# Ledger of designs, part 42: VH-VL binders against Protein cereblon (ohgt)

Target 1, 230 residues: Protein cereblon (ohgt), of Drosophila ananassae (Fruit fly) (b3m1f2r157to386)
Amino acid sequence: LSRVPGVDYLEHILFPGEVLPFMIDGSLFDDEMPGLDGLIFGVGFPLMQPPEDNPHKLYGVTCQVYEKGESGRQLVFYKSRALQRIVINCDDIQGPPQYIARNPTSKCFSKVKILPEYFLPEPLKCVDMGSMSRFRDIPSMRDKYRRYQLSSTPWPADACQEYAYEEIVERARKKLEIHKIDTMPRCPIQLSFWLVRNLHLTEKMMRLTFLTDSVNTRLQLIGSTLKEES
Short names: E, the ipSAE of ESMFold2; O, the ipSAE of ESMFold2 at other seeds; V2, 0.75 times the mean of E and O plus 0.25 times the DockQ between their complexes.

## First folded at step 20 (VH-VL; framework fv_roconkibart)

Design j6 (from a2 with light chain L55M; at its last look DockQ between E and O 0.59; V2 from the best seeds 0.00; counts 0 for: pae E 2.9 > 2)
Fold by ESMFold2 at other seeds, look of step 20:
Structure j6 (fold): chain C 230 residues (1-230), chain A 121 residues (1-121), chain B 112 residues (1-112)
Amino acid sequence: as target 1 above (230 residues)
Amino acid sequence: QVQLVQSGAEVKKPGASVKVSCKASGYTFRNWGMNWMRQAPGQGLEWMGWINTYTGEPTYADKFQGRVTFTLDTSISTAYMELSRLRSDDTAVYYCARGSSSGDSIWFDKWGQGTLVTVSS
Amino acid sequence: DVVMTQSPLSLPVTLGQPASISCRSSQSLLSLSGNNYLHWYLQKPGQSPQLLIYMGSSLFWGVPDRFSGSGSGTDFTLKISRVEAEDVGVYYCMQALQTPYTFGQGTKLEIK
């Protein structure tokens, strides 16, 4: 996605998969479409980084409108969902940026760069364990299974353990309510963002996890904040 | 590298005008609005208004309406505040401050060093 | 106009002890979107004001975590968990819900 029809500011960080509700005067969009359903727009986070580090970059997400909610007075309520992380060169912004929560009065456009999501598959899952694979899902055999995986791979043990993020998932489950666990995605990319949203990380950690393009690194950062339960 | 550098101190007589400049550097000027505040000696802060740096449209606090003018020179990333028909109670330090966006001015994250304007007869 | 009232106006504090500053508005600063348009600034002696806390409780860049903001609607509090010598100055709250934006009278924090 190289150009979005709208760019607004948000005073806090929004991660892919999160819902962004907002209200807007419907007259701003009546000419092109009577509602905004399906529209993809950008949301930038002007406070993502210290203003001195790179004041010409604006990090954000694309959002897509998926629901027109209850209308009141002259404002129309919409729901959108964040899709992908983006970065904007501030010199590309056309129009006066406004905060979406303040009911923008003008359209603002920009070219955007979609940020990548890199994920390397776990090397231990790709190793042929033969008859030992039957022990993978038996809880009493997990340590023995993992030991055989490590001893049978040509990769360094530390690298293999770095890519084995299942331990992070187990630690996260200890801190989450059961109803949240029912919504835990299996896709590692979606999982990394879901964990940030549901573990209530510090603002610093949310920034670090947002800014990394490596899903593996994002998961390890999340894991570093979790206490091990004895 | 984000900086707001204001013009130097001014001494004026009642009835005169003063024009304070605020030169911005280190960011995309047209994307963040410019606010003006003042602070009389020993007193608190007072918001005078702001200017949309993209459109050039000013908003003035009612107290200053008709006496103050905000302008821009976007080619040199500079905002100006002109206050006319000065009186002795206009003696204050005048600040420019970067607003939170060009279309909305919610908080002020960078302030100029201030410009002392003294009005005495 | 929204009237912002701070208390106390003068706050002598012993080094290393906590401090608390109250700010009350004449009308709710809570928007329909659930945001509190209340900000805190510190003006150190001889310096320009600097942003400490925005949107009621969010800590601005470079501000030590011993500062915190709380409150909603009409009543807001700035807390310093452990006052240091560098914290001396005048603290202002400001509302940005509607123009004209207005500041509190200021609270002068001094080491006693």
Scores: ipSAE 0.536, ipTM 0.778, lowest interface PAE 2.4, mean pLDDT 83
Fold by ESMFold2, look of step 20:
Structure j6 (fold): chain C 230 residues (1-230), chain A 121 residues (1-121), chain B 112 residues (1-112)
Amino acid sequence: as target 1 above (230 residues)
Amino acid sequence: QVQLVQSGAEVKKPGASVKVSCKASGYTFRNWGMNWMRQAPGQGLEWMGWINTYTGEPTYADKFQGRVTFTLDTSISTAYMELSRLRSDDTAVYYCARGSSSGDSIWFDKWGQGTLVTVSS
Amino acid sequence: DVVMTQSPLSLPVTLGQPASISCRSSQSLLSLSGNNYLHWYLQKPGQSPQLLIYMGSSLFWGVPDRFSGSGSGTDFTLKISRVEAEDVGVYYCMQALQTPYTFGQGTKLEIK
């Protein structure tokens, strides 16, 4: 489990790899943080309802600040990128939660559990470890980073049944404009998240694909939506 | 299941006070603010204010400032609204509703069943 | 205070036909961050209100997708693509950009 120094609410689902711009009261950052460059914080999705409708679980993502802008005297503009899916026990939240779109004025933090990503039989060889390097040097997150690396190692190929990965890619190419296709990632994990957002799936399907730890299952869910649609 | 259960109907005389309770269950009470609305018979909804369930800090609509008090008992996940110096035009159904978060309150996703308060001579 | 004005106030509709409800605010509901702080509720006969649409156009979880919201700034619209019997009730818009939060007068939807 890791402590995230900033946890706020987001009214929609955000998938790993997406950019989250925001503004925040500059007085909320202090010397305890490693500085604004590279700050990792969490956002939770209180309106995403899991299959069992458990309101004590708050699903979300970690985000990392990568760009600072100038928005005004009191409000500072930032760009961040979602990194990994998380789950929070609502009872662990300290501080009054606020929506990031309403420019939070109070610190709010919590312990978080980073959710795994796995893909069989071809685990995450092509994951961009550069974005993850900041977790490697944080002691409270070191074990989670190691587990993430292990889940991405190659797995021996078996004669197991698996849905045609290339078929999903070809169906998606037929539905998308060419300028979007140029941004299609090759990594299966990143591709699964990219497809959900670029295909404009229903919020129910976004919820199902977000909650799935198996990249294989996520891609199969996406593939089922690419077949005949009215 | 998220539930908000309000106290029963009340009949009051002008000049009295009424205190309506709203008991929450099925969620972490301090993470979601509590709003109060009322609806006069045959009329629309009116927001009365809200209380930050983490800090206990209330915010009142100007119309009710000085007559309404919001309080909490977090040990039993219960919010209270007390309206004093009642008038006949305070006859209404009073609703509690949980807000979008404890730090702000921008939509109301679960409402209590309502409490009819009748103010009659 | 921000005044919220709904039109029409009474809306009889034939089953299966579309319906549209307008909501206008006296001030822009578009926040600094580009969000519209306008929400729609349905109060069915004898029931408490329930959230349908938040932030102008976002469909609340579990609400049928025949409901949609559109508009920005001061002018907002709730649409029902195909009215069903369960849609009967009073529809309210509400602004939450600034306190006091204010509701429209309500639009009573009934089946003809």
Scores: ipSAE 0.431, ipTM 0.722, lowest interface PAE 2.9, mean pLDDT 80
ESMFold2 (binder alone), look of step 20: mean pLDDT 94; pTM 0.958

## First folded at step 21 (VH-VL; framework fv_roconkibart)

Design f1 (from j3 with light chain S33T; at its last look DockQ between E and O 0.66; V2 from the best seeds 0.00; counts 0 for: pae O 2.9 > 2)
Fold by ESMFold2 at other seeds, look of step 21:
Structure f1 (fold): chain C 230 residues (1-230), chain A 121 residues (1-121), chain B 112 residues (1-112)
Amino acid sequence: as target 1 above (230 residues)
Amino acid sequence: QVQLVQSGAEVKKPGASVKVSCKASGYTFRNFGMNWMRQAPGQGLEWMGWINTYTGEPTYADKFQGRVTFTLDTSISTAYMELSRLRSDDTAVYYCARGSSSGDSIWFDKWGQGTLVTVSS
Amino acid sequence: DVVMTQSPLSLPVTLGQPASISCRSSQSLLHMTGNNYLHWYLQKPGQSPQLLIYLGSSLFWGVPDRFSGSGSGTDFTLKISRVEAEDVGVYYCMQALQTPYTFGQGTKLEIK
């Protein structure tokens, strides 16, 4: 579990890489309390899922403050950037949660779980794992053996086509302004979040793409909307 | 599943008090404030106030200040609304509704079934 | 107190036709963060109210996409692109920018 010093609510979904601006009461800072620069905090999305679906889980992101401004004498303007997807057990939240857009706070704390990002390689033909089986019983080789088995599983031909993200990149280029294409990341994980931000997907698709830990599935979901639209 | 179940209908005389309960289930009670509304027969909705379910701090609409009291029993995830010195124009259906957060209750995404309170002599 | 005024108060419609309900606030509901603290509820006959639209234009979970909200500041509109029988009831706008939170008078939608 990771610990964050603040947990706030946000009324919409924020993906890793997005900017979250907010304001706080600057009177909480004095000579002995320097402010929020570099602070990592949590932001939860209570409306990302139906109210009846797993009501004790709160999905969100970590955010880190990277820029400070000032708006008015008593209010301080900050910019933060979303870093990682998280899930919070709502029963672990200490303090009253509030919406950051209306009343930002750092009075609310929780333990969080950072969600993984899985990316499976393109399918290969099945290899005979019998020659690798002798490493399974050697403790120092156990992690390498499991990693190789995951990498060596074949994909069906239809699944390969669905998970071939190069086709998704090509279709996205047809719909995007040239200046956005210049910022397109090569990392599949970063690319999956970048595509959601730049292709203006429906709210339903944004929720589905946020909830999956599989980058391959996320790219497939994005790709299905491009095929429908193109 | 998120549910708000209110106590049953009541008939009261002018000058009496009524206490309506609202039992929450299926979510972390202290993370979402509780709002109270009422609706007189054939009329629209009126917000009475809300209570921060984490701190227990109530906020009352000015019209009801001094006559209404919001309380909690967090051990059974239940909110209460007590309205005193009842008048005939307090006859209404009273609703509890879950707010958008514990610290700032600005939209109501789940409502109780309502409790009819009839004030007649 | 912020006064919320709805128009029309009664709205007979034919099934399958569009409907539009206006809500006007005596004060701007636009918060400095860019959100309009205006929400729409539907109370079907004999039922409790249910949230349709929050923050002016955001569609709540399970609400059909034939519903939409628009407007900013003092003037807001709820639209139904094609009215269905299940849409019958009283529609309320509510402001939650400042306490006391206040509702419009309601708009009763009926099938002709």
Scores: ipSAE 0.468, ipTM 0.749, lowest interface PAE 2.9, mean pLDDT 81
Fold by ESMFold2, look of step 21:
Structure f1 (fold): chain C 230 residues (1-230), chain A 121 residues (1-121), chain B 112 residues (1-112)
Amino acid sequence: as target 1 above (230 residues)
Amino acid sequence: QVQLVQSGAEVKKPGASVKVSCKASGYTFRNFGMNWMRQAPGQGLEWMGWINTYTGEPTYADKFQGRVTFTLDTSISTAYMELSRLRSDDTAVYYCARGSSSGDSIWFDKWGQGTLVTVSS
Amino acid sequence: DVVMTQSPLSLPVTLGQPASISCRSSQSLLHMTGNNYLHWYLQKPGQSPQLLIYLGSSLFWGVPDRFSGSGSGTDFTLKISRVEAEDVGVYYCMQALQTPYTFGQGTKLEIK
């Protein structure tokens, strides 16, 4: 469990890889904290779930400050990037939470739990069953061939193509501008978040894709939005 | 289940005080501030102020400054509003409402049932 | 104080027809960070207010999608695409950009 000094609220969902700009009162800086460069902080999404659904859990992301932008008067502008999905037990929050868009004035921190990212290889490919048919005419192998044929039921090629990792990537390439395609990650975990950032998903779909720890399931959910027909 | 349950209706004479309670349940009380509104009969809503449920620091609308006091009992997740030197034009339904956070309150996503305070001679 | 002005103040409607309510503020409610601190509440007869729309256009949990909010800065609109009997009540806009937070006068929606 990690503790972060800036556990603040955000009114919308932020996915790993997204940029979060914010402003903070420069009067909060002193000799102990001359700025926020490199700081890792937490951002929670209190509106991710209905108030009646587990009101003691707060989903969010960690963010890291990577750039100090131009400052306006007393406010200092920063850019941060979301890194990891987290969940917070609301009872662990120390300090008064504030919305980051309201320029937080109070320190607020909590223990956080980093959510896992599971990826399983795509184990199913279409198998050419015809390559085994020549063995049916050999007496010693005839029973083995029959057992293999009866037990072997490959998924339909169309279903394999539709949900295959490569097919999802190809459908995304067709919908995206060339300069975005050049930045497409090869890592499936990073790709799943990159696709959310670069595609137009409904709020319902964004919530579903955020709450899924399985990268395979997340990619399949995203893929269902890319289909040109049902 | 998130709930705000207020104390019952009160009838008071001019010059008296009233203290309305608002008991919260179903969430971490200190993470969301408590706002107070009132609504005179046939009139609209009026914000009276709020209290930071973590620090206990109140903020009062200027109109009520000097007559209203917000307090907390965090051990029972309860907020209180006390209005003193009551006048007949203080007759209203008083509401508590949960703010969007304890450090800053920008919308009210859960309201109590309201407490009618009647001030009459 | 920021003055919030609603129109109309009384809105009789026929079931199934659209409705539109306007809210104007005496100053811009658009924060430098891009949010409009304007919220809509519905107070049904005999009930406490309930949040419908926050930050100008975001629909709160459990609110039917026939409700929508639009506008920015000083001018905001709440729309109901098809009024139902359960939509009867008083609609309030509220600004939360600066204290004291202020409500509009309310718009009483009634079925004809």
Scores: ipSAE 0.566, ipTM 0.801, lowest interface PAE 2.1, mean pLDDT 81
ESMFold2 (binder alone), look of step 21: mean pLDDT 94; pTM 0.962

Design f2 (from j2 with light chain S33T; at its last look DockQ between E and O 0.78; V2 from the best seeds 0.65)
Fold by ESMFold2, look of step 21:
Structure f2 (fold): chain C 230 residues (1-230), chain A 121 residues (1-121), chain B 112 residues (1-112)
Amino acid sequence: as target 1 above (230 residues)
Amino acid sequence: QVQLVQSGAEVKKPGASVKVSCKASGYTFRNFGMNWMRQAPGQGLEWMGWINTYTGEPTYADKFQGRVTFTLDTSISTAYMELSRLRSDDTAVYYCARGSSSGDSIWFDKWGQGTLVTVSS
Amino acid sequence: DVVMTQSPLSLPVTLGQPASISCRSSQSLLHLTGNNYLHWYLQKPGQSPQLLIYLGSSLFWGVPDRFSGSGSGTDFTLKISRVEAEDVGVYYCMQALQTPYTFGQGTKLEIK
């Protein structure tokens, strides 16, 4: 039997990799019972979009509890980490949703859909044909070289440079403190979320970057912000 | 399109009761609580209470306890407020407003158009 | 009950100039989790109230960024950096830390 994840509301956007602390009524736990360690739950952002745009979709993230603070009969402090972006059909929510910052103990559950993270490596690329040119002069290789050359139409180097992943990284380094740069991830997906957390984006830009499934587009949005602030 | 549409204006005599409806559309009704406010002519806003739209459990401001009743008809996404033993100082515009969540209604992001209730002899 | 006190109650302002409205509560609105349960609404003439600011400083969707909220605990401020004609109306602060939820008396903003 599969379980549907619990769902709470959060008043601000949370990106994958961010920490979400919360408190729960300790009287809901028996001292001998297992705690919340490893629990995966959903957190939705009802204020992500205007209510008029798509009032039946709730965007959010999955979170996993990884640390328990003080345990007692009053309040217990937990830390969780956001893992994946999700979307919920609001009609699938069972139970009364509540804001986690105030009342995280309500039993509210829903089916969730994990949102994809698309990254297309080198959507703009340059191909150096110099190493292939020596096959042009070999009779048995001439037809193969001509077919490859016709099927390989590289984009201009200046266009490749403008959309280059490394150019976005270099612009970010100009804006960030050195100790933060040491924590910069290599994975483009994780980097896109890390950049949102470590740059001072407007709430409008944070919403735009959360809503795109394309890592390439997310990085381009972040990169355009860095150029504007230069 | 998120909408809250209230019933029309009413004129009542002292001692009567009034029932105001608030029909919600464009969102999942049970996921957001329903609040009731009133505003006497030329005066400020006064919170009357709210109802958890999932459980149906009401919370009333003490001032109105015993005179007000909140109910729901979830099949038509409609909330009701009934105020009994009306007095002349109950003359006001009555508003419904959607709360921030079903289990903890802490801000009001959509309001109905208001229903004028006039109590006079 | 938590008593909410607004100042001023009447605020005539020249177009294009800043405006500031104060709201004080009789007890702290700061929740243990760090949120202030204080919200701002605008009621334009002949209209229902509309949410401007929630949780003390968060701008609601569609509200122009010339509006801002600040403060914590018992003292809160709503600011308009550059007043426009459409900003005319009555501004209310409201606490939602505990029931009964309570509103300030209102601040009527008018263009001089």
Scores: ipSAE 0.584, ipTM 0.813, lowest interface PAE 1.9, mean pLDDT 82
Fold by ESMFold2 at other seeds, look of step 21:
Formats: C-alpha cells, structure tokens, sequence
Structure f2 (fold): chain C 230 residues (1-230), chain A 121 residues (1-121), chain B 112 residues (1-112)
C-alpha cells in the first residue's frame, strides 16, 4: 500500500492522463510544494459505485500538480494531471473529506493502494489452431490455451473479433478527427485511457473501463462501443 | 446495508424538549455528515442543519438557532437532534439524512425512516 | 435565505406521457468552480425522500434514465420522458450552495 498526503472527493470519474484544475487555500499546498510543482495528492470518486455495494472502498486517482496560476490573497489556482488509479479503504481516511470543487478548507489524508495495469505483451488476435501456441507462455492466457489445446477446435469468429487490438485502433481512427490521431499513444496502457478521454462513452462504460485492471479487457470494452456504432 | 434508524414517535407538551436519535450502520460514520430535516403535516421539507461527523462541529439553520442542538456518539455511530421550547407548530416528522461528505454535506443520499413528534396541550 | 420556487405545485399526468417540473432560485446556484448546487428528490407516498438528481443534471444510482435534469444558475428543470405509475409522489428541488439549505414547495405528481 502507498501513502498519499492529501485526499479529496470528486463528483465524477477522472482517468489517468486527464487534467484536473482546481482552486484551494494556498496554505494547504505551500509546505508540500518543493520548488514550483510536483505535489502528488489523491482524489476519490464516492459515486463510482452504488453506496451500498462497497461502502468501505473509495476508488480514485493520484494527481500531480504541474502548474500554479496567479495567487490571490486566499485562493490559488492549480492544474494537475491524473497519474494512476487507486483504491482507498474508507477507514484509513484521516480528516473530514470534502469535494475539491468546494474549495477545501481542511487537509485530509489516507493510505492508498495503487491499482495494477495488466497487459498481454502481444495483442490477442483471431487465430486458427496452428497459431494458438503463441499463448502458451503468457501466464494470464495459460488456462485458455489449455482449454483450446484440449478441444482442438478453431477459435470462433465472434470471440476473435473481441480480442482484435489492431481493429480497435482502426475503428477509433475512423471516428476521430485527424488532429487527434496524431496524439494517439502507442503504449496500450496509455492508449486505453486516451481512448476513454477522446470518445463519448456512457457513464456505465466509463465505470467499467475504470474498474478493470486488465488493459486487454478495457480495450475490449471500448471496442464493443465502436462495433455497436459501426 | 447502509441504514439510518431513528428513534420512535414522541408526544410532547408545549415548552418541553425532544431528543431524536439516528443510528447509522453499514458505512464509515465519520466520512459522511449528518443532516436534519423536518416536514410538518401536509407541508414541504425544511432543512434544520447538519453536523460534521468527524469534528462534531454543527451548523444550524437560522430559524432553529438557539433551540436546536446536534450531538454525536461516535462510539455507536449515532447522531442526535434535540429541539427545545417546543411549540405546537413544531409538530412534524423529523428526518436524519446522510450527507455527501463529512467536511461539506450538500446532498442527501440516504434518509432515516422519520420520527413523528407531536406537540399538543 | 435563497428562496426556491417550484411550478406547477400540482401535476396530473397521463401514464406514458412526459412531465416537466420547473424550479427557480432567488440567487444563482452556480458555484465559482462550475457546479450548480441544485438537487432533486422524490418522496413517494408513505416513504422518506430519495435522491433523484444531484448537481443539476447528474442521475443518482438506481434512478431510471427517463428522468433528466437541466438548467443552470437560477432556472432548473426536471423532466420525465414517459411517466410510470411508480413515479407518483412529491418532487422537491433543493439548493445547497449556501446555508441554510432550502427546498422548493414541492410538486405533487399524480396519475389522471
């Protein structure tokens, strides 16, 4: 578990890579902002799940301040960028949590757990049975490889379409303006979050894509949205 | 799982006081403020104030300032509302409601079942 | 205090038809940081109120998508695209920009 000084609430989901501007009492950050920038804090999303589903877990992200605006006498404008998904045990929160959009007046702290980002080294593709040996040495795919090896059947066309990483990229290129395609990252982890930022996903889909630790599954969920529209 | 259970109905005479309890369960009590509302028979909702469940600091609506007191017993996750110098127009159903956070409690996502307080001579 | 005014106060509706409820505040509810601190609650007959919409337009958990909220500043609207029998009750808007928090008078929705 990692410790992150400073935790506030946010009423909507924020994905890694997104910018979070805010205003706050300057004294809450001055002691912890060496030089000009770099302060890391957490924001949690209390409305990620129904209040009764996991009432003691708070999902969120770490954010890092990268720009300090002009300071007034009390309120200072900052820009931060979300870095990593986290989960917080609500019993670990110290201080009275506040929504960051209400200009917090008190510090609030917690231990956090950084959520993992799992990805296959190579994209899962539609294959015939001769190609299935490529999955044998990938730990997350060993159970699936064993099942296919025992069955000796070809992978169904519908299942292959759900695992097509390069097809997701191709369909996204069709829907996005050409200037955005220039900024499309090649890293699958960064790409999965970039796609969420640049597509208009439903709130349900945004929650599902945030809550999965598997980058392959996240891309598959995004891909299902692209297939539905085309 | 998340529950707010209030104390039972009360009948009081003018000039008396009443103390309504609200026991919370199924969540981390100190992370969500507690709000108090009332609803006179056939009338709308009226906010009475709230209490920061982490610090114990109350905020009262001006109308009730000086007559209402909010307190906590955090060891049993319970909030209390005491209204003194009761009048007949204090007859209402009193609700507790969980606020959106403990430092700033601005929407109410879970309500108690309500406590009827009747004030009559 | 911020005065919240709802209209209509009584709203008879035919099942399956749309409904619209207006809420106007005496002061802007738009916070400096961009949020409108306006919420909608439904009190069904014999029940405690339940949250429908928070921050003007955000749908709370378990609320059907036939409900929507819109507006900003001083003028807000709750819409139901197709009224169902279970939508009967009294609808309240509430401002939470500043204390004391205040409710509208309520709009009683009933089936014709």
Amino acid sequence: as target 1 above (230 residues)
Amino acid sequence: QVQLVQSGAEVKKPGASVKVSCKASGYTFRNFGMNWMRQAPGQGLEWMGWINTYTGEPTYADKFQGRVTFTLDTSISTAYMELSRLRSDDTAVYYCARGSSSGDSIWFDKWGQGTLVTVSS
Amino acid sequence: DVVMTQSPLSLPVTLGQPASISCRSSQSLLHLTGNNYLHWYLQKPGQSPQLLIYLGSSLFWGVPDRFSGSGSGTDFTLKISRVEAEDVGVYYCMQALQTPYTFGQGTKLEIK
Scores: ipSAE 0.628, ipTM 0.830, lowest interface PAE 1.6, mean pLDDT 83
ESMFold2 (binder alone), look of step 21: mean pLDDT 94; pTM 0.961

